# Designs tried in a protein design chat: VHH binders against Uncharacterized protein MJ1408. Part 31

Target 1, 350 residues: Uncharacterized protein MJ1408, of Methanocaldococcus jannaschii (q58803)
Amino acid sequence: MSREANPFKKMPTILMPDELMAKALRRGEKVANEMRQKELPWLLKARFVEEHKVRTIASVVADNLQKVIDKTPPVRKLPKFYQEMVEVLVGIDDFKKSMGAFKWASELVRKLGNEYARKIRKARTPQQAGKLRKEFVGRVKSILEQIHPEMAFVAVAREKLKDLPTFKDLPTVVIAGYPNVGKSTLLKKLTGADVEINSYPFTTKGINVGYIGEIQMVDTPGLLDRPLYERNDIELQAILALNYLANLILFIIDASEFCGYTIEEQINLLKEIKDLFKAPIVVAINKIDLVDEERVKEIEEKLKEVGIEEILKISADKDIGLDELKERLKKIAIKEFLKDKDAENKELEC
Short names: E, the ipSAE of ESMFold2; O, the ipSAE of OpenDDE; V2, 0.75 times the mean of E and O plus 0.25 times the DockQ between their complexes.

## First folded at step 16 (VHH; framework vhh_6qgx_2)

Design n06 (from k05 with Y107W; at its last look DockQ between E and O 0.80; V2 from the best seeds 0.00; counts 0 for: pae E 3.8 > 2)
Fold by OpenDDE, look of step 16:
Structure n06 (fold): chain B 350 residues (1-350), chain A 125 residues (1-125)
Amino acid sequence: as target 1 above (350 residues)
Amino acid sequence: QVQLVESGGGLVQAGGSLRLSCAASGFTFDYYAMAWFRRAPGKEREFVAAITGSGGRTFYTDSVKGRFTISRDHAKNTVSLQMNSLRPEDTAVYYCAAIADYYGLEWTPHEYDYWGQGTRVTVSA
């Protein structure tokens, strides 16, 4: 599966039982009308018409359900991020079960179509042929009714999953920091004007995605911009899901504190993020143009005290230190990306 | 609670027959494909046979084709493995497994959702 887009975007609209049946019956009737134009003896004609009607109805229903299956990615083949999203948004077990229902119904309807078609070919009277068709239709309706809950589930799931952000299978840097520390500005400066805003079900602000060459930059406003104790369980899960995306965390500190948060508060958030993510962290001290060198040094020392090794000094607004930052991000992100890919491959071999 | 309970194992002479059965409970049986796996002494667990939720399709490992038949009973929530012309190399613990796989049946065990405790089959020479 092309890791280049949200894998759920291709899922078709789920027709509910009544809708699907109506569609199938309409097509069946259309075919029947065509068959009625054939010059055949009375009984043969009746059998012919009913058989084709049954086959058509079966095909429409079965194919429709199969199409959903074909266009829905298997969870096991999804990137881990998307697997986690399925779990958080709808539940993997329920999702798989529901898709299993589609498969069951599709296969069963196809089987029944064939069986009843054969029976109809052997019908002794037109009435018998008609009766068999009715029986078949009744059974199909029953099957669809049985899986109705699962159809409804998948419909809802589709709505939730289709709007997930599109991430590319690239080294990925996730940006973190308090509001107004300059994350958005930095992202724009690093990536240029090519920033895409994607919806993320866990935040109203969406996700910003940009690219620096082959590096994917992800800004998650509203998720990694406040202490974890302020987050609900769903948000926490969403945050944890980012672990499957992030090869590197870029944490932005506002040296000026004009963002409304003290250096201490910002460092505390950094600590939380550091504990939460497995990926290495690069800290960019931003807005150095607004403070003196002594202050920047002080901040740097504080960061070292909390175990931060990769510290860069920048001003996103004034384009200071951005090239160095860019190069450092690329270097680390690529390295970590390759490491992670190797690990994944090993897991698949076991 | 999900349960898969195998039965029907035992000692049989080469050329003999056994019928294994697996009783499923705690999940929607029809929506799951059912499979049999086996683990011989000193070997890894291997795929034997599988059947789709509807029972419309069956799959077999090559070594058992023509000898083993997998079937399921929707009314009883059971899956069975009829084993004919048994060979000493068929000696193993046989496991019943379930998978809610809508994409395709897996031949590897790691993707299956539920497992039984297994039933031992011993084929004497």
Scores: ipSAE 0.793, ipTM 0.930, lowest interface PAE 0.5, mean pLDDT 92
Fold by ESMFold2, look of step 16:
Structure n06 (fold): chain B 350 residues (1-350), chain A 125 residues (1-125)
Amino acid sequence: as target 1 above (350 residues)
Amino acid sequence: QVQLVESGGGLVQAGGSLRLSCAASGFTFDYYAMAWFRRAPGKEREFVAAITGSGGRTFYTDSVKGRFTISRDHAKNTVSLQMNSLRPEDTAVYYCAAIADYYGLEWTPHEYDYWGQGTRVTVSA
């Protein structure tokens, strides 16, 4: 599995106990009808039919449960971003417990299938063979009902996780700033192609992903474009998960204030973003074509006072400063990405 | 709250036997694989034995294979380690651990979800 695909996309539809049992019983009866065509004495035919019915039911149930396990990545092996999303959306401990229940049930059903098949081979009458098969079915139903809460949990979890955004394992720049500061225009100019919109928890606008060669650019409309006091704790956790993706934050300031926010308000948002993220911040002062140089210098000095070391002056509309910005973003994002990879590898060596 | 409580440790002469027990509570015992790890003086924690949630498969590190037997009792929510033909090299603190039964068994300590406090086993020459 590559980081390019959502690791939960391949999860199959989760059947509830009655649905899975019904599917298994239908397949078992179909096999039983096929086996009744055999030229055998009636007792041996009864044994043969019931044995194959039991083996088929066991396989259908056990294989279905195992397929869910096989198609669901272990949470502890996932990139940290996806681990955090699982915790926020469903709860890691309950998810792991539920996968354990599927595994337990799958193995137990297979074991019971083999045991009952052997008992049926020794049946002295067709009635005894049928009774053993009915007992087996009853035990499988009981096992499925025992794990019903975990099956329901996984069904809900699948619905929440299957639509998580897909991110490549690449140096990543996350874009922040108030609405209308030019983020969308800049992203289109830097990436050269239409961006892809992806769903993301707690925003109906989704999350925009584009690329500058091997650099992944992420714009978060509705997430990093307004003050944090407007966010509840769960939304904040989803925003904080971006720490596991972001190698660099690009914060956009509208020098003209035509976005509707004063420079002071924009810098206050910058301070909040700076407190949330571990990644370094590059600030782009946009729309410099609409203000004089002294105003830009004033903004630059205010940014330096709040601790911003990387400041670029641009106009996305007029294609001013974009080449320098692109090259600076690449250099910093790649540097931070490699540093994070080195730290991650050292943790694995322990 | 999850609780794993080991018992049965002690001092034994080389060639002797001990049976360790681990009582489990606070989680659905059947859904978890159970394992024993040990920590010898001056060494890191190492895998000893494991048993699947269903109880159908057991696993042992090479140095204890044939001498140690892991088992579980689903009715009593206990896992046991029968240790026979003990050697001075088996001297360690033995820990009971649990991991959600998922794809396969984990051999590294940091992958396990729950741990007991340990019970000391000392094997004299």
Scores: ipSAE 0.301, ipTM 0.748, lowest interface PAE 3.8, mean pLDDT 86
ESMFold2 (binder alone), look of step 16: mean pLDDT 85; pTM 0.875

## First folded at step 17 (VHH; framework vhh_6qgx_2)

Design p01 (from y06 with P100D D101Y; at its last look DockQ between E and O 0.01; V2 from the best seeds 0.00; counts 0 for: pae O 8.3 > 2, placed apart)
Fold by ESMFold2, look of step 17:
Structure p01 (fold): chain B 350 residues (1-350), chain A 125 residues (1-125)
Amino acid sequence: as target 1 above (350 residues)
Amino acid sequence: QVQLVESGGGLVQAGGSLRLSCAASGFTFDYYAMAWFRRAPGKEREFVAAITGSGGSTFYTDSVKGRFTISRDHAKNTVSLQMNSLRPEDTAVYYCAAVDYYYGLEYTPHEYDYWGQGTRVTVSA
């Protein structure tokens, strides 16, 4: 699987023990009916029918379990963002244990299928052949019931993981700020028609992804637009996973306060974002066309007091300052992206 | 609390035999593949043998094929390595390891989840 795709999107629907057993039994009976039409002596036909039924049931069960494994990527080989999301949403150790259970059961069912098929070939009566097939089916049912908890776990995990966003392996800027500060307008102005909406846990609005050339821009409505005290622990963990995605944070301040939040409230949110993220922060003071220059300077000085080194003054509505902002974002995001790639490569070498 | 405890190491003459054993606890033994690795003096750990969770397949490095046999006992949660026709170059510390092998068996040490402390095997000329 490419780094661009959600690695869990290909996971098949997880059948519960009774569902999988029913599917296997239906396929086995279809094969048995086809085999009954052969012209063979009575005992040899019974052996032939029961043998093929056992082989079919074994392959249906084992192949179904193996398909789940084949279509699920190993957690240890995922990008760190997806590893963190697996830990947060389901738990890595339980996920690995459950995949092990699927593999164990698939291998054991295949082994038993071969063993019982060989025993059926040696049956001395049709009744003995049928009894052996019934014993095999009972053993398979027992194996599936033994791993029922792991099957249920994987079903829940699939539902949580299949909707994770797909991100390209590109320099990435994550946008933050209170609602109505101009984030969506700015995103559209910077990226044009290349804005996509993707699902993300704990927000009904999803996330917006757009591009400036090879720079991935991510707006996270409902995630980075409210104070931390409004977040439960799981939501906070999902927000912190963005550390593995973000090369740069773009924080938007509404100089006019028409968004409904004071400059002090906006700066308090900025401080919280600054404490959460490792990435550098660029602040854009938006809507400068609606306030005087002294107000903008006051905001700029407050930002410097908080430790913000990169400050841009813009108006998204009036197309003021956007070219400089775009160039600054590209420069910093690419620098940070390349720095992360160098560090990642050195870890693999050691 | 996962634990792998090896035993059965010692000193033997070339051509002799030893049986190593590894007792496992703290995880679902059947769901994990078990392996033996060894570290000769001054060398890196190298793969020796592995057995799947169900016990249906075994794997060996070329230098030990036909001489070593890996097996597992699901009732006792143990894995064993029967080492026959021992050679001085088999001298090493032998480690028991476990991995959740659902995407295939791994042959490098860093992919294994759990490790034992090692048991020393010395083969005299």
Scores: ipSAE 0.283, ipTM 0.732, lowest interface PAE 4.1, mean pLDDT 86
Fold by OpenDDE, look of step 17:
Structure p01 (fold): chain B 350 residues (1-350), chain A 125 residues (1-125)
Amino acid sequence: as target 1 above (350 residues)
Amino acid sequence: QVQLVESGGGLVQAGGSLRLSCAASGFTFDYYAMAWFRRAPGKEREFVAAITGSGGSTFYTDSVKGRFTISRDHAKNTVSLQMNSLRPEDTAVYYCAAVDYYYGLEYTPHEYDYWGQGTRVTVSA
């Protein structure tokens, strides 16, 4: 699976039972009309027409359902982040169950198509052939109605999952911090103008993705910019899902507090994030141009007291310390990425 | 919604003529064979006449052969039954019916998919 795109974008739209049946019947009738033009004895012609109609209907329905299966990635083959997102947004078990229904229906319809085609070939009268066709169609309708709930489920699931952001299989840095601490500005300065904004199903704010060489930078406005007590259950689960994405957390502190949050509040958020994520944390003290050196030093000492080892001083706005930050992020993110990959490989071997 | 609407029934003297018409809607008319059935008082519904989807073949019960003519108009989605030399024994409610069957027709009512409400034909002695 191309790790470079949301794997669910390839899922086709789901036709509901009536729509799918209508499509199949239309195609069946078209084929039947073509077959009616053949010069055959009366009974043979009738059999021929009905057989082809049945086969066509079966094929259309079965192929449609199979296409959904083929274009839907197995959850077990997805990156862990996406697996977790499936769980959060739709539920993995329900999703699997629903896809199973598609498989069941597809196979059954195909089987019935073959069965009824054979029966039609042996029909003694055109009436009998027609009756068999009608019976077949009735059974197909029944099958589709039976899986209607699952079809509806997958349709909804598709809508939710298709909007997931696209992440590359690269060392990934997730940016965290309160609103207005300069995250967006920093991201732009680090990555240049090539920032993609994507919608996220569980947030009202888009996710920003940029790149520094081979490093992926992810800003998640609305998720990692507030204390956990302000988050709903879905958001919390989404935050946890980021653990599977993040090789490094970049936490931004506004030294000036012009963002509307005190240093203490910002450090408290940092502590929460530190507890939630397994990835190492780099803290960037931002907006140092707006405060004196003594204040910056004070903040640095406070950060050390809470166990932060990697502290950088920057001004995104004034382009101060950004090169050093870039180098440090690259070094740590790559290291952690390789470590995580090795761990994953070992798990697969066991 | 599928609809078959009969018209043209009425009271007629023996030896007279009537033309019944059935207007079809809600389905692909050209793919269906059309038929007329009738139910006389105290009797079961019986086959009268049928015409294939293409209009190329017609079928009649023996008692009406030579007297009744079934026809269809593809442009108007109608089927007609011209009844000549009517007899008192032709008195019945006449029903229009449709069946998704192009190559053959059955004479039994249960084979037909759609039915009209019927039109009454009364032939007086």
Scores: ipSAE 0.015, ipTM 0.320, lowest interface PAE 8.3, mean pLDDT 89
ESMFold2 (binder alone), look of step 17: mean pLDDT 87; pTM 0.896

Design p02 (from k05 with A100D D101Y Y103E; at its last look DockQ between E and O 0.01; V2 from the best seeds 0.00; counts 0 for: pae E 13.1 > 2, placed apart)
Fold by ESMFold2, look of step 17:
Structure p02 (fold): chain B 350 residues (1-350), chain A 125 residues (1-125)
Amino acid sequence: as target 1 above (350 residues)
Amino acid sequence: QVQLVESGGGLVQAGGSLRLSCAASGFTFDYYAMAWFRRAPGKEREFVAAITGSGGRTFYTDSVKGRFTISRDHAKNTVSLQMNSLRPEDTAVYYCAAIDYYEGLEYTPHEYDYWGQGTRVTVSA
């Protein structure tokens, strides 16, 4: 199975104008020293040295700026999850504008390098050749300072984007429910392996990722475990980005209410999740070992009244119902994943 | 778009020769150092040879000195690796790589900016 890499991981360190100019000037002087070793008449040597200094400085600056563009994925070609993350963390329009500024500056510096190199070849004195090179350097410094805000913006954007979680291209189940309903216990029981913790916006707990065979299981503590009215617009956007990841939602209800929330409160959260997500929902009624069978039946009927058709009865602690849950999750998640891949393939062909 | 395209790999008997070629586009070729790396099936990528952007210096890993020659062609934007006296131990996927060093060299794979897809070299006993 191929491992999907964060598309922003390859972005290079972004140099500020003074840093990039200093790098270019050091390389230019190194080349100039090498060119001074050539056996050439005095004026021709001066032209040759200054020309190569200009061409080297232009190349270092232009290629550095172009490398940022080349190593930054075009946002429009990314999976929608990453597109939404760029919007939430930095803003797509400002990101595109900044890439345009890098391209403009790279092309202009290269053009000026060629123009000044040709002028230096016609210089009538070594002093004139040196003056032209100094003029070129001044023009490059001015161009870099003009795009300084965009360089700074991209540097900040890189820091925000380089550590985004790496998700495998697999059928994905996102787990939801109030705190202490048994989400983490269930995840560990279902996956049979240590859970990876990854960064995600607006939660310091990160996200927990585990696997049932080729099914990617994702738990989002701090995101899908509290009511909508507690969230601002930016937090809601980060939560809605999970629509592009999730093929199936697994909502967990604590039948015992020992989690601290009534069944009514838990069902109200379920309704909110149902409204936020397009993926189908499977509900697991957990901790059935702690309540009477009649109580579980009551909860099941309330879920059916809300429109939930996929209901499993489990105890993660006692390993009750987990095999049936695993098989149901696999079947639905794979089905939804394949439907999404079909739609994606048709979109790309157009 | 930057592209590095390797060619010239294949099957060869021990003691034979191959010439690998790497065509470069999308960057200012004359100002980039070029290198060849290789990866045997169960090993990490290892440095083989490098040439400065100017072409003024070359460097080789000890196991290939005297047998391999790196060169570059300004007119064709290519870098080549002439591989003579091949041994079974030279069996690997060979990769072309580029870094923005005009007179510098780099031996560490993760420092290189651009990579080719690789070409397989198999040396039979």
Scores: ipSAE 0.000, ipTM 0.295, lowest interface PAE 13.1, mean pLDDT 84
Fold by OpenDDE, look of step 17:
Structure p02 (fold): chain B 350 residues (1-350), chain A 125 residues (1-125)
Amino acid sequence: as target 1 above (350 residues)
Amino acid sequence: QVQLVESGGGLVQAGGSLRLSCAASGFTFDYYAMAWFRRAPGKEREFVAAITGSGGRTFYTDSVKGRFTISRDHAKNTVSLQMNSLRPEDTAVYYCAAIDYYEGLEYTPHEYDYWGQGTRVTVSA
């Protein structure tokens, strides 16, 4: 599976029972009309017409359901981030159960199609053939109605999952910090103008994704920019899901406090992030152009007191220290990415 | 209500001819194969002739082949049996019957769905 795209984007639109049946009946009737044009004895013609209708209807319904199955990736084969997102947005068990219903229905309809086709071939009268067709159609309708809840579920699930962000299988740096600390500016400066902004179901704000060479940079406005107590359950789960994505956390501190948050508040947020993520943290003290050197040193010391080892001083706005930051991010992110990959491979071998 | 009404029976001399007719009502005539059966005194009911729903195929018992002809009229919902070169052994009550036709026509009476009241044919020596 191309790791380069949201795996759920290829899911087809889910037709509800009435829609699917209507489609199938229309196609069946079309085929029947074609068959009616054949020069056959009256009974043979009737049987052929009804048989082909049944087969067509069965095929349309079964194939449609199968297509959904084929185009839906198995959850177990998804990257961990996406697995977690499925759990958060729809529930993995319910999703699997629903997909199972599709499989069951598809197979059953196909089986019934064959069975009734054989019966129709043995029909003694056109009336009997027609009756068998009607019976078949009734059973198909019943089957679809039986899985209607699951169909509805998958339809909703599709809508939620199709909008998930596309992440590449690359070393990934997740950016965190309070609003207005300069995250977006920094992202733009580091990655250039090629930042994709997408809205996602689990965020009120879009996620920004950019690239620095072979490194993926992810900004999650609204998720990692507030204390945890301000987050709802879905957001919290989404934050946890980022653990499967992040190889490195870049935490941005505004040295000037013009963002509206004190250094202490920002450091408190940093502590929360540090506790939530397994990935190492690099802290960038931003907006150093707006404060004196003594203040920057003070902030640096405070960061060291809370166990931060990687501290860089930058001004995104003035392009100060960005090259160094970029190199450091690359080095650490790549290292962690490789480490994580090795760990995953070992787990798969066990 | 389904009805099969036979007519045309009577007394005839050996070597003579009769035409039996059966009028059908109460069912879709065109979808049914039609047949004639007969019951002689002291004998079981036996197959005489049949015609498919379409009228495209006819069937006869061996003893009447070449002498009897079965036909049907879709417009009138009737089936007929032309009986030529009649013999004393043809003396019987003749019954009209209808069956849901399958490509394999049945010769046994119990397979037929509808029956007429019968018409008597007597052939004198």
Scores: ipSAE 0.012, ipTM 0.293, lowest interface PAE 8.5, mean pLDDT 89
ESMFold2 (binder alone), look of step 17: mean pLDDT 89; pTM 0.917

Design p03 (from k05 with D101N; at its last look DockQ between E and O 0.01; V2 from the best seeds 0.00; counts 0 for: pae E 15.4 > 2, placed apart)
Fold by ESMFold2, look of step 17:
Structure p03 (fold): chain B 350 residues (1-350), chain A 125 residues (1-125)
Amino acid sequence: as target 1 above (350 residues)
Amino acid sequence: QVQLVESGGGLVQAGGSLRLSCAASGFTFDYYAMAWFRRAPGKEREFVAAITGSGGRTFYTDSVKGRFTISRDHAKNTVSLQMNSLRPEDTAVYYCAAIANYYGLEYTPHEYDYWGQGTRVTVSA
């Protein structure tokens, strides 16, 4: 997976008003010095120099602002996962408003550049040409200061969004369950390779991504591996964004309780996740090699009581039941992925 | 999985026309700018044409301006290249490419996120 898939990664660094104006003035003076070398009558040379200085300053400022717009994805066109992350981390309305301010300023600076360039071509004295250029620069500075809050907002937004995780547009299974229930071993066995580690808000462990052919498997250490009742609203919103990623939840239960959590504690976590996510849930009862059949049946009965219909019995360590699990995950995840794609298409038709 | 699949290549006479098509899947098509690049034998990939994610802007390399037209269909997740008045110099493998640019364009092949396998266009005298 590449960071190039993050829709915000290619956003340019956002310059503040003084920084952008200084850049434009430096380039304008460089062009002016080049133009002063031309052999022209003094008034005509003054007009030529000042005109090109104005055109250069206008272009540097307007193009810089436009580049930010060009490289920034419109939020409404993003996958729902990224839309939710923008809302949580930044605020969609403020982000959109700020992009509008960039567009307004870019267009106005370009218009003023053309107007002042035309006025300078008609200047009657070198002093008049210089005054017109100074007036133009003053107006550009004023425009940039007017949008300073929006420039600062976008700079902060860029920092928050540039490191969001990247996911392939594939059927996706999100793995949940307490620590040490066998999630990592199972993921490795199912995918056959080391997982990719990606950043995610509110966890320093990141998220682990692996693949079963065309199925994207996501393990979320630190997010879906403990009771959620004490999460603050912002953290919970970031966790809920996974609803737009997950086509299927794979919840792992350690039948042996060697993970350090009782079956009741594990089922309570399952209930919390069931309430938070819209995706269907498959439960894998892991470590069946360490318990008797009666215990597994008891766990199955408790799972059915909480509304779980898809239950598989496995041992990741002993390679028991993994082929059936893999086929079941693929079938359900692909079905739900296509169902979600069909729903998205119907929204576009309306 | 991400796929860009080109079609429509073939052998045509000079002065003739071809329409290339590229079907995209596995990513959110509407967000991505789309481009066509080409590679003649013994040469590097070169930019031919691009269209923004919005579809509001197009750009063409000078040698194809007025002869080639790039377009996109958001409903079908396709980008097309209509090639008219073909010349022997247009002989190349044509590649479809995608980059995460809704309003912007990119002309550098190394910056593109996704690539197709290419379709061959041969223009005979």
Scores: ipSAE 0.000, ipTM 0.250, lowest interface PAE 15.4, mean pLDDT 84
Fold by OpenDDE, look of step 17:
Structure p03 (fold): chain B 350 residues (1-350), chain A 125 residues (1-125)
Amino acid sequence: as target 1 above (350 residues)
Amino acid sequence: QVQLVESGGGLVQAGGSLRLSCAASGFTFDYYAMAWFRRAPGKEREFVAAITGSGGRTFYTDSVKGRFTISRDHAKNTVSLQMNSLRPEDTAVYYCAAIANYYGLEYTPHEYDYWGQGTRVTVSA
């Protein structure tokens, strides 16, 4: 299954107006120099040189801008998670507008190049041809300056979007819980050593992605490990974006409370997450090796009181209950994934 | 297809007012500066007023300063010229024009990218 890469990774570096113009002028001059070597009558030669210079400059600028367009995926074609992330990180409307500016500029420069090339061919004097070239260059500079804000915007956007994690179109389990409850350990034990860590602009901590067969496991340190009131607006939006990714939430509770959070605090976090996510929740009571059976039962009862139906008892450290957990996660995640896909398809048909 | 369609011209007495409008289509309106030019009988086409793409800046020929106001409506893709205190010397065909170049909007007519067909303004003494 081809690892669907972050669709924004293919975006080229955005050249600012001065840089792009410099590049175009250099290439234009190079071509002009080549044309100057041709044996032509004086006026014809002058026209020829200036025409090719103009065409080259136009092509370089227009093609560069077009390349950005071609390599930037339309937001509407992105998975919902990525769409939401675009909204959160840069704003979809602004992004679209900016890309529109690229399109406008590219087309206009191309048009002008053709127009001025034709004019140059009809120039009566070399001076006139040169003047037309200068005029053309001035116009191009003006156009680039006009879209400079949009270019800058897209440049920034690229920097933010290129760092988004690559998620596969697979049943996805998102792991949640307070710090030190054993999420990382569990992830490693479930997926083996194949965990990818990616940094996100909206998190101080990287996102961990692993796989259990055909199931994608996502750990989001810093997002789903604290109460909502401790999160900023961007983080909250990011959390909400996970709704488009998660087919299942795996919430980890530390039975021992050695993580520094009480069972009550952990359950409160669970409640918040339950309210935020549409996906079903499986709760794993972790570190059962460190507490007595009575305590585990007590915790289980408390979880049931808050409406949790899927509860597993595990010790990630001691490899207790992990096989059962894996099986349960697979079963539920796949089921939910298929359900979600069916729903999406129905929406597209309407 | 790019179109600039002028309207609002007519006969007016000296001291009167007219409002010209130009409807633009077929191009990204917001990225173009818009201008009004005029051609009087026996004279060359001359710059009257211009407004930047964003509408943030306006330019006027000296003879119309304080009397004419150029504006644009982004929602309607229109540019307007409010002409007050009209004079017989304002008699001309008025042309709407668009340009993608923002460096010095007081350009000669040949530098503008698109042109309307014009609307006739006649100011009687």
Scores: ipSAE 0.005, ipTM 0.246, lowest interface PAE 9.9, mean pLDDT 88
ESMFold2 (binder alone), look of step 17: mean pLDDT 89; pTM 0.912

